VH-VL binders against b7kms5. Designs and how they scored, part 23

Target 1, 80 residues: b7kms5
Amino acid sequence: DTFETVRNTIRIESEVDESLRQLCHEERITKETWLEAAYLYLCEKPEELAQVIQLAQERLSQRKAIADYKRAKTMQERFL

## First folded at step 1 (VH-VL)

Design pb7 (framework fv_miptenalimab)
Fold by ESMFold2-Fast, scan of step 1:
Structure pb7 (fold): chain C 80 residues (1-80), chain A 123 residues (1-123), chain B 107 residues (1-107)
Amino acid sequence: as target 1 above (80 residues)
Amino acid sequence: QVTLVESGGGVVQPGRSLRLSCAFSGFSLSTSGMGVGWIRQAPGKGLEWVAHIYWDDDKRYNPALKSRFTISRDNSKNTLYLQMNSLRAEDTAVYFCAHRIYSGELPSYFDLWGQGTTVTVSS
Amino acid sequence: DIQMTQSPSFLSASVGDRVSITCKASQDVSTAVAWYQQKPGKAPKLLIYSASYRYTGVPDRFSGSGSGTDFTLTISSLQPEDFATYYCQQHYSIPLTFGQGTKLEIK
């Protein structure tokens, strides 16, 4: 009578989170169901899925570069 | 210098409870993006993720262990805990405490590890 | 759950050899694969993250490659200190999962 679910943690940009939260509130849906619907929809659209993956790869690369730089700088300042 | 030191392991009978501790230094779990977790390794076997906790107190568990294990922290003591209940023979393992490199959209990998503490569940 | 399968499970090699260890994911994990080195009685050490990025302080002889479901860890010229067990890990989805390990032994 109910779906089997798994719990996942996702950290997203605060502006994106706020926009998504407002969308979910206005449409009366949850972040969980929006994520499921978005993924299922894109899986049926290979060209659109490829574009989303490219954007995701670009965003991940940018965050990694910033995080790695900040972490390395902090370690250098404190630990040499 | 970042360090993680596990303690609290030992020999325990099936059905009992045990709490592991991980004392860490060189970083704060209050810092945005920081996380710490537990990984275990049974004798002669590979690595198995147990649980992790982020700076904002978000907790994630291996679904196979969620009903029996609880992760928590005390930021004032720079200490991470793993409360293990209803222990079974298959929980026998070395339990490692590990730091997560950063919090991103994807789940983390572990950049710094403690030496581990041994838990033996035997009758 | 995403299964990570390593091959070979056991590998024997000599100092100076080029060795490669592979890891196959049961589902697409993009580039979200890390590699660890573990010596007997010690904790694992991170070598590679996100398939190809070398962790700070890791020697240049270690390199990672791959995307999707097939990943490779390569050691270009094996050193005596490199004999250890190596593990891959997907960091794409919860639960986090590791490969079964590859034991690299001296020939």
Scores: ipSAE 0.000, ipTM 0.595, lowest interface PAE 16.7, mean pLDDT 83

Design pb8 (framework fv_miptenalimab)
Fold by ESMFold2-Fast, scan of step 1:
Structure pb8 (fold): chain C 80 residues (1-80), chain A 123 residues (1-123), chain B 107 residues (1-107)
Amino acid sequence: as target 1 above (80 residues)
Amino acid sequence: QVTLVESGGGVVQPGRSLRLSCAFSGFSLSTSGMGVGWIRQAPGKGLEWVAHIYWDDDKRYNPALKSRFTISRDNSKNTLYLQMNSLRAEDTAVYFCARTKYDFGSGLSFDYWGQGTTVTVSS
Amino acid sequence: DIQMTQSPSFLSASVGDRVSITCKASQDVSTAVAWYQQKPGKAPKLLIYSASYRYTGVPDRFSGSGSGTDFTLTISSLQPEDFATYYCQQHYSIPLTFGQGTKLEIK
């Protein structure tokens, strides 16, 4: 084949996904090619890559914090 | 800054009811991830969790107290309440209100506390 | 209910000492343990959450460790203001439960 590809499943915040889909529609590209291009571009720009990694770490921490708090709310009560 | 101030404690006879209040400021209980609750401490003893209420009005109780105690809130007044019914001598304690939120890794850890209000149940 | 048991219940130490307080959960609580400091007549103050994370403004001489059922709070070099009662708390499941407390007294 021209390209060897892998299939990945990713979960993105709904608002981000909607914005990205709109951008891809307007520019006539796909989310797959956007992701590839963005990563390749950032690999050539180490200062920008570092900023993106920091944002990703912050977003991951936020997701974990919310998940932990929700999990605490659903923990089993001892009084039935 | 965040403050919580308890009130409503006092001396009450066994079998009676008492309502405690906690006025808070510096945060809104309507904010997703926020919660407030009651922790009590009998004279010379350790800490005992009483009840908790979350931003979405979900409530959790200590099973030993669930039948007699009710937690509620008034978001318009930034006030938390604890309705205590059928009081017993073993309910004598300082009652603290305290806040929780979903900061990274904290879960149901209490980051800000009021100074407490004293409830004495005696005949 | 998950029972939290602290050891020792009393600890006598001097300024500059390294002390450790242990907390044992009756069942696995993962890393869902917090530590509090309480001085006489005052409300508790959060020191450590999720077993090992230091709360904002807490001095670096305080550290927490452990997972599962065994947890430790360590004070690397005692200061005069550290003499207080310390409590562990599990926030893994309802009801939330505290240890019985460890009173840290000056020698």
Scores: ipSAE 0.000, ipTM 0.627, lowest interface PAE 13.8, mean pLDDT 85

Design pc1 (framework fv_miptenalimab)
Fold by ESMFold2-Fast, scan of step 1:
Structure pc1 (fold): chain C 80 residues (1-80), chain A 123 residues (1-123), chain B 107 residues (1-107)
Amino acid sequence: as target 1 above (80 residues)
Amino acid sequence: QVTLVESGGGVVQPGRSLRLSCAFSGFSLSTYGVGVGWIRQAPGKGLEWVALIYWNDDKRYNPALKSRFTISRDNSKNTLYLQMNSLRAEDTAVYFCAHRSYDILTGYLFDYWGQGTTVTVSS
Amino acid sequence: DIQMTQSPSFLSASVGDRVSITCRASQGISNYLAWYQQKPGKAPKLLIYAASTLQSGVPDRFSGSGSGTDFTLTISSLQPEDFATYYCQQYNSYPYTFGQGTKLEIK
C-alpha cells in the first residue's frame, strides 16, 4: 500500500461521536480520514491550531472535573 | 478577586443552635466544578474539615458532624450557610469558609479562605 | 479515616537554614496531598498541591515531594516570613484530613 497506518482506540463523548458519524455518512468520508485531514489542516494554521488546543484544554478540564466528582461521590456512597 | 467573609459566630450555650454565613464574591457557585466548604480549628488543635457543597448542590460532610450540621447555599445572594444544631463544648472553634477550585491536573483544592468567625460554646 | 501524621511537631531553625517537614498517610493517597502555611490569627494559605505543584505566587524556595504515603515539604533557605505553622492535607478520600501541624519557630 501507499500509506502505512496504525490502529488507535479513542474515547469521546457519545453525542460528539453521533454528530461525527452523521457528518461522515453525509459527506462520504471515514472518521479516520476526517481526523487526518483536520489535523493536517490545522498544522498549516498556527492561530487556528492554538484555538483548537485551547478548546481541547477546556474540555479536558471539564472531563477531569466530572471524573473527580464521580470518584468523590463513589467514596461517599461506599463509606456513608 | 475572590473574597469570602464569614459571620454569625458568637458565644452560645451547649445544646443551642447557631447559623453561620459566608458572603462570597469573585466567583459563582453555579460555575461548573466549583465548590465551597467549611473548615474549623479549635484552640490548640489543627484543622478539621466540616462540610462541602458543590456547584450542582451535592453535599459532603465529615461523618463525625453529619447528624448535627447542615450546609446550604443561596446563589441569588452569593451566600453559603452552616446550620449547627445541638452544639457542644468541643464545637468551640474558628470556622473558616473556603473556595474549592478545580485544578486541571489534580482535582479540587482549597485555594481561597475567609478570615474565619469564632464560635464559643460555654455554659 | 485516613490519619495524617507530621514530623516533627515542633521545629526550631535559623534564617538561611534548609528545613524539611514530613507527612505520613496511614494508607495510600497517590499524590492527592496539599501543604498549607498558617500564621497566628490568620487563615491558612495554600502552598503546594498534588504533592509537588507550587501554587502561583508562592516563592520557589518551597518545594514538595513524595507519593503514596510519605511526603516532604522543604524550604531551601528560610526567610523571616516563613516562621509559621505548616499543615499537610489529604484530599484523596472523604473525610478530608489534616496533619496535626508543624510549628516552625526561630532559633
Scores: ipSAE 0.000, ipTM 0.603, lowest interface PAE 17.2, mean pLDDT 84

Design pc10 (framework fv_miptenalimab)
Fold by ESMFold2-Fast, scan of step 1:
Structure pc10 (fold): chain C 80 residues (1-80), chain A 124 residues (1-124), chain B 107 residues (1-107)
Amino acid sequence: as target 1 above (80 residues)
Amino acid sequence: QVTLVESGGGVVQPGRSLRLSCAFSGFSLSTYGVGVGWIRQAPGKGLEWVALIYWNDDKRYNPALKSRFTISRDNSKNTLYLQMNSLRAEDTAVYFCAHRYPLFSGSYHAFDIWGQGTTVTVSS
Amino acid sequence: DIQMTQSPSFLSASVGDRVSITCRASQGISNYLAWYQQKPGKAPKLLIYAASTLQSGVPDRFSGSGSGTDFTLTISSLQPEDFATYYCQQYNSYPYTFGQGTKLEIK
């Protein structure tokens, strides 16, 4: 017995999930193993890893901006 | 447990052809990222990579050998092959087959498990 | 092709000695380097991959270091079973290439 695993709960955009699910179905792999493979592959490609990190930072900033906007609108609607 | 066993070596005259086999167990060549290759070693010399085949049947060759050597597999028999054509005296070597780490392991091009080799002698 | 050059080609040492073998690539290969041990009449055995990561089951007296073009395999305290030929291999690009080997003999 060589693999020990941990359970993670992650929330990703539905459009991304749908695309990834289709990829996994066609290639006969799981989302779990795709995530592991992608991370391990990128860790050995410093320039590609930097690009992925930049994209992740951009997506995080977008999510924060959207969340902040929705929160402000809800407060205005309920307490204005 | 991963095991690889080579066979098919022997004494052959220059210009002839020979096919080597590698029977493997403990893994599937259909597993994503898996590759199996051939490495040879001339008597008293170092190691020389010959060819590699991936789970998706993608093949990579040493350019010096590509025109004369062909790598193939039969997944139903768990067997890897090396077809060697137009053999020359300099092809005399022990031929090893070896498993390499899956792509996702982080060491995806290192050969982690090797067979014991089969000897090919090209002599006239 | 990327040429791999090992030094020394021959090394004499005694049990308990610390020894180092070097491997130089003709081009940058990042950390895509493996070290193998081969005993007479046997197949090579993987010792180290990704320049510095020990393969499972390999004694911790073996260590690897380096990146780019210069790499070192070190055995901190030689044991009788360590007398063998050692090879480095780059797997940064095709074709894969090996060093010429370093034969480690009893002094």
Scores: ipSAE 0.000, ipTM 0.607, lowest interface PAE 16.5, mean pLDDT 85

Design pc2 (framework fv_miptenalimab)
Fold by ESMFold2-Fast, scan of step 1:
Structure pc2 (fold): chain C 80 residues (1-80), chain A 125 residues (1-125), chain B 107 residues (1-107)
Amino acid sequence: as target 1 above (80 residues)
Amino acid sequence: QVTLVESGGGVVQPGRSLRLSCAFSGFSLSTYGVGVGWIRQAPGKGLEWVALIYWNDDKRYNPALKSRFTISRDNSKNTLYLQMNSLRAEDTAVYFCAHKGYFLSGSYPDAFDIWGQGTTVTVSS
Amino acid sequence: DIQMTQSPSFLSASVGDRVSITCRASQGISNYLAWYQQKPGKAPKLLIYAASTLQSGVPDRFSGSGSGTDFTLTISSLQPEDFATYYCQQYNSYPYTFGQGTKLEIK
């Protein structure tokens, strides 16, 4: 019949979502199946997987820095 | 692991300028969530926060000192500076530099966790 | 500025005693409070942050409690090395401010 699935809701950068949405529409696939295929493919290619993990770590650091900036700005506004 | 050493203190006449240095090791000021600050203590008195600089170059000052004091850093030398202008008798104190984490940092506490031994500034006429 | 007031300013106690030092903020600071220990001629040492979180390497006889405006540092059984000056510090708002200090001296 079908595989057991779980529903996930994730927050990603709007520009990335736009690009991925366009790709999925062009190729007639879903974001869910693209994510599954990308992960499975990378698991069979350790060198590429390592590069993706490095990019993910860099993107996470940048998102944290932006959040820190916004909170620091809020603190400054409260202080003034 | 983390070590900070202050230098540049001495005896100076009122109205003059002085630059303090803090040489640090065991961390990088480019590391997410890391900050370093200056705290001073007048003889026989309590602690007073002076200034703070974070990894992203965000600078915070005690408003009472902001017009006369400037915090800066040189990441290539792992050194923090405090430029002190128009010095007054009430600026006489031991000046400490200290490491701290940021409130979203998972690596370091959001408090001054490691301190240098301090450098003494005496403003005397 | 947020004013931090410690009580008492001086405390005499004996080895083995349970002692408490209080710190009051003039405005609510949630749990953004740290406690430091300073011995004569030395730099302060962080004991507690976030009002109640013990810093790594600090003996478990030290504990912190409180939230909002009223905070307490407790030493459950005084040791000879604990005779020092203690400071609270708020980091809820700039400028960061310290209490005036509590000098814990031997009876």
Scores: ipSAE 0.000, ipTM 0.614, lowest interface PAE 20.5, mean pLDDT 86

Design pc3 (framework fv_miptenalimab)
Fold by ESMFold2-Fast, scan of step 1:
Structure pc3 (fold): chain C 80 residues (1-80), chain A 124 residues (1-124), chain B 107 residues (1-107)
Amino acid sequence: as target 1 above (80 residues)
Amino acid sequence: QVTLVESGGGVVQPGRSLRLSCAFSGFSLSTYGVGVGWIRQAPGKGLEWVALIYWNDDKRYNPALKSRFTISRDNSKNTLYLQMNSLRAEDTAVYFCAHTLRYGDFSYYYMDVWGQGTTVTVSS
Amino acid sequence: DIQMTQSPSFLSASVGDRVSITCRASQGISNYLAWYQQKPGKAPKLLIYAASTLQSGVPDRFSGSGSGTDFTLTISSLQPEDFATYYCQQYNSYPYTFGQGTKLEIK
């Protein structure tokens, strides 16, 4: 039986991507299989999964703050 | 810690129905890769797999028992059920519920934590 | 269905002995094999999964080996608490099947 897969396009921080790319190259795995394995591993560990979700929420908040700052700066520069 | 406690066993007449319950704690059955199931053991005999239910509500049955037994769960109560219909003398056994863990990238599961069992005796 | 055959059915041994129990699958199951220990009146306890990986808390005198069709559970130095019935189980294919069990008794 062949795996049924879906195509996803995601955008992540360049530093994170570089680190993950190096890990995948050294261990002879792909980003797709690493993502699948990491998610499956964490889903079997509810406490660790909760911590990862918290980190994700923190990173999302940081990205929103940065986006808000950039919009405000752009508006100021447009009108000065 | 994962714990499982079976209940609902007893003495029942052939042809009757019985519902077993398994109260579990220490994990969520909605977690990917988690399953719970039933294994039975007749007096003086070995272990026989009965049924498994997975996080996605997918069910797997022993083909010999599929027509008479139904596995189900209630996630709001953290409880697993086994509905046994048309009971026969051959169904006399201790019924264990067990937590299952996935191995590797595929749906290969082994039983890592077992309950104490509940005894079902089918006798006239 | 995959048939699991255990040998021997009964084994008599003394404390300190090295004992081995074998399990043979009727077809290839890779390393999808578990070993369980069951004491009278108790639930089974997982000893080994993936043919050779010890479950957390299991003493290191227990070891598993094999792949494909032939598997062995070894106890390097038998202790009094090890007298029990041992079962192998394949989880490669539905229905999941157990060996008939090996009863380990004191000599």
Scores: ipSAE 0.000, ipTM 0.587, lowest interface PAE 19.0, mean pLDDT 84

Design pc4 (framework fv_miptenalimab)
Fold by ESMFold2-Fast, scan of step 1:
Structure pc4 (fold): chain C 80 residues (1-80), chain A 122 residues (1-122), chain B 107 residues (1-107)
Amino acid sequence: as target 1 above (80 residues)
Amino acid sequence: QVTLVESGGGVVQPGRSLRLSCAFSGFSLSTYGVGVGWIRQAPGKGLEWVALIYWNDDKRYNPALKSRFTISRDNSKNTLYLQMNSLRAEDTAVYFCAHSYRGIFGEPLDYWGQGTTVTVSS
Amino acid sequence: DIQMTQSPSFLSASVGDRVSITCRASQGISNYLAWYQQKPGKAPKLLIYAASTLQSGVPDRFSGSGSGTDFTLTISSLQPEDFATYYCQQYNSYPYTFGQGTKLEIK
């Protein structure tokens, strides 16, 4: 084996994970090779990359908003 | 989509200064991962990397040129600059500007301008 | 600085030939290697990066291989438009360095 690799731990939404796992199983690839291929492909497509970054920013904002809401709701139920 | 156009070259005497410009479009240097820089090529010779500047204003220079050359940019004008001081005959070359994007396996130079010619002679 | 040495410096070939050029790094660069094509009077064009990844729009007759210190660019069936000078470049460490070039000319 000649590749130098690094271990990454990532957290993604369960529905996205289920869909990606099924894709990887049916196409006989792994999540790590799919991630590498997707990123490398998008790096050659500046317009598509910009769209993906925008989607990522939107999803990050939504996850933060949901986390904030859940935290506030928990405090409200215990202190209000 | 992505274009880069160099200008500012010409004939200059040894010891003088010259500033090159590169007007770019189709990308922003404020975008995460983007870098732009300069590569030069002496007549009939190979390519030599000069300098790169990145979205976060990180600047990298060829150590042989760092004392005489300065890379800078103006994001409001979408323009890259190379300030060349104390010019020598060996600085005679075509100067190209090029775009890169920082990926998992580094930053290849994927789009290039046509180049501007600098001739240093008495 | 990492020195990049190409072999051969000059290559003569005919349309339809399979040709290979080699690039050697003075120290390990993993797969941080790109190949460029330059035609007279023109800017270089990126062909391959990460040693073996073909740039979008580049014909699949071009391929790259290697890792560490020894790398090869192969053109499986040479076309008239492929006669040009080819450069390898390492981007593992600053300063980035290029090979001296391989000039591919018609036989």
Scores: ipSAE 0.000, ipTM 0.607, lowest interface PAE 16.8, mean pLDDT 86

Design pc5 (framework fv_miptenalimab)
Fold by ESMFold2-Fast, scan of step 1:
Structure pc5 (fold): chain C 80 residues (1-80), chain A 124 residues (1-124), chain B 107 residues (1-107)
Amino acid sequence: as target 1 above (80 residues)
Amino acid sequence: QVTLVESGGGVVQPGRSLRLSCAFSGFSLSTYGVGVGWIRQAPGKGLEWVALIYWNDDKRYNPALKSRFTISRDNSKNTLYLQMNSLRAEDTAVYFCAHRGLYYDSSFTPFDYWGQGTTVTVSS
Amino acid sequence: DIQMTQSPSFLSASVGDRVSITCRASQGISNYLAWYQQKPGKAPKLLIYAASTLQSGVPDRFSGSGSGTDFTLTISSLQPEDFATYYCQQYNSYPYTFGQGTKLEIK
């Protein structure tokens, strides 16, 4: 009947965004409905949901490592 | 507060059947990501996973026990069941029921809240 | 099935000591590893999940590390209430399996 929605702004990697935009265009859906459907589907598959959470944790760790590397390199170059 | 209380244990002869119950409160098994399962522990031994049921009625079993044990629930009574058939001496153990949750988006917990256990003794 | 092997099976220590117990999986389980504490006659209590994430309400003297096949639970400064049996559990694949346990006793 009535959907209560919340507006969110998210930041994702550009290659992922490009791929997702293409998928949504080809299938005639929105990023919002794809996100909702993906989460709801995975909630029906607890093992798959756990694997996705693991991948998310790995991607977050990778992003942090890259940020840490860039910061360290900038400090080194500044004082070299 | 999450609480789980097991019941239905006792002394039973080999080859008989027994049904254990777990009355829970503080959560709903209809909530996305929630599961409840059974873990057993033979006297003086370690822990062995028995079975797990999820909010969507997805059921998972220890393959060694799947042919003899059945997990089920009654959401209207907030109760979990374990039907045990063809009981053997090696089924003698304390049987615990335990909650499994999904925390924030980045976390999936195994068993975070446990009942006190109910003792099953299979003896001739 | 994935076999979980703990080392040591028995450990004697004194209050204030730093102790570590290890858990090995027979195949890779990523970070899907939990640590439990069990006192005699009581149900297990979850200490750590996802190999290194501390459960709410657990003292910060407990920490977990490792990934893949080798994992460690460390207690930085042992307290009297920490003498118990500790179990690791993999929840990467079915059937879920536990280590044989490590009994931590007062020296």
Scores: ipSAE 0.000, ipTM 0.612, lowest interface PAE 15.9, mean pLDDT 85

Design pc6 (framework fv_miptenalimab)
Fold by ESMFold2-Fast, scan of step 1:
Structure pc6 (fold): chain C 80 residues (1-80), chain A 123 residues (1-123), chain B 107 residues (1-107)
Amino acid sequence: as target 1 above (80 residues)
Amino acid sequence: QVTLVESGGGVVQPGRSLRLSCAFSGFSLSTYGVGVGWIRQAPGKGLEWVALIYWNDDKRYNPALKSRFTISRDNSKNTLYLQMNSLRAEDTAVYFCAHIPSYRLGSGWFDPWGQGTTVTVSS
Amino acid sequence: DIQMTQSPSFLSASVGDRVSITCRASQGISNYLAWYQQKPGKAPKLLIYAASTLQSGVPDRFSGSGSGTDFTLTISSLQPEDFATYYCQQYNSYPYTFGQGTKLEIK
């Protein structure tokens, strides 16, 4: 069988990556196969998929909030 | 597992100072987005936010308490402090320290909380 | 400061009941609201953050809803361990403020 694959570069939090690396090592799987399995599993479970999407949205907002916080603090230091 | 344990409470006379400590484990205050804060609760009353400090040493205070209270930390000891000056009877409360997680939206909710340490200001 | 007002301040209910408590902000706070449970002599425990996200380990009978100024915490089927005081907290702006609390008592 022919497996057509694509190479992706993804940035995730270092602590999340460390935890995922440990899981993959202990279970003898790869990050690639874990990602594929997780997505395929969730596509069969609409309610669980919705919760994962909510978590993803929250994490994206967290990154924005951290950036906004840093900007606000810099402005305070420069003008106050 | 994240844990926090407060200490330093006791009975103190009005006008004096007291320093509270919070020993924490299971996280580092050098992790971006992470914070720790103090919340107090007077006997039979509700919760009142006191102060917080973030990983980058940014400090935020309840404006009603800012002139008398100072928050600080010692990262090498994983310890948070609250320096309380010019204590008044209305400062009588249980003082809790609590973790602000970096992996959550806004970093503005507290989880987990310590058990609290009691401060009684009386003459 | 943003004032948080809870309703009711006291609520009597029986095991198995569906109960709701509300929290109103004096100005818009989007979804920057958390709910806590506190039992006598104990520290508060986080139940819900971001108005509707259930904290890990919290039973699914708890749910949160609302946005802007009006928020609701619902317990779908009250259990004996749920009799406690509940607090809402806004984290949209400093100073962070809590509601006055809702004491849930056994009927």
Scores: ipSAE 0.000, ipTM 0.605, lowest interface PAE 19.0, mean pLDDT 85

Design pc7 (framework fv_miptenalimab)
Fold by ESMFold2-Fast, scan of step 1:
Structure pc7 (fold): chain C 80 residues (1-80), chain A 124 residues (1-124), chain B 107 residues (1-107)
Amino acid sequence: as target 1 above (80 residues)
Amino acid sequence: QVTLVESGGGVVQPGRSLRLSCAFSGFSLSTYGVGVGWIRQAPGKGLEWVALIYWNDDKRYNPALKSRFTISRDNSKNTLYLQMNSLRAEDTAVYFCAHSKFYGELLSTYFDLWGQGTTVTVSS
Amino acid sequence: DIQMTQSPSFLSASVGDRVSITCRASQGISNYLAWYQQKPGKAPKLLIYAASTLQSGVPDRFSGSGSGTDFTLTISSLQPEDFATYYCQQYNSYPYTFGQGTKLEIK
């Protein structure tokens, strides 16, 4: 009759976090319940879930590319 | 309660074909994120991944085996298959079927539940 | 392909010993590493995934550590049932690859 919960530490982009905080404040929900609800909803909508997974894969790839670029640029500046 | 039971192994001559089956229960291959695959182990050797099929019918193969092996499923029978063609002596192994879970990314997959294995011996 | 190398290939130990088995990846795999235990004539059993997360039902004497390229499986106090072959598996990149195995034998 009670849920067992786990504690997770998640890092997301600052701008995304700010927007999500605003949404949660306006709708009177928490980030944890929004995450749970979003996942549960998408699990029942396989076509929408596939779209979200694709976006997640694209964002991960983009984030890696940006991190690689910043690292390379820092090395260039350090060795100038 | 999850079970996976392999069958179809036996002794075959080089160049022949063999089809392995894996009957599973306690989960559905139509459930989001679920995959089932084949891992083999030659006598006295280590583990080698063979193939994997996901709930959405997406298939992944060990590149060394892709041209000769085909993975498929029948969801109505809760059964996984491995079609092995052009068999060679080096294909002699115990073939395990295993339930997969992913961590983080879809292709980042490990195997949490395994069947008992079925033995394939390729001998002239 | 990412090559996984285990050390040692053979390890002899006594009940009650603390033992460690290492696994090295030929390139960075973050924490995408699993450990399996296999007893003679049996299927492998998952012990640890994500380098350090213990699978449910696995005794807490087993622990995993490491990230990137170097990983360790530790058994804090060896029990008779722990004598087996242990395998690591990377799942950072397709195709998935296993280490060659470490056979843990009674001293």
Scores: ipSAE 0.000, ipTM 0.613, lowest interface PAE 16.9, mean pLDDT 85

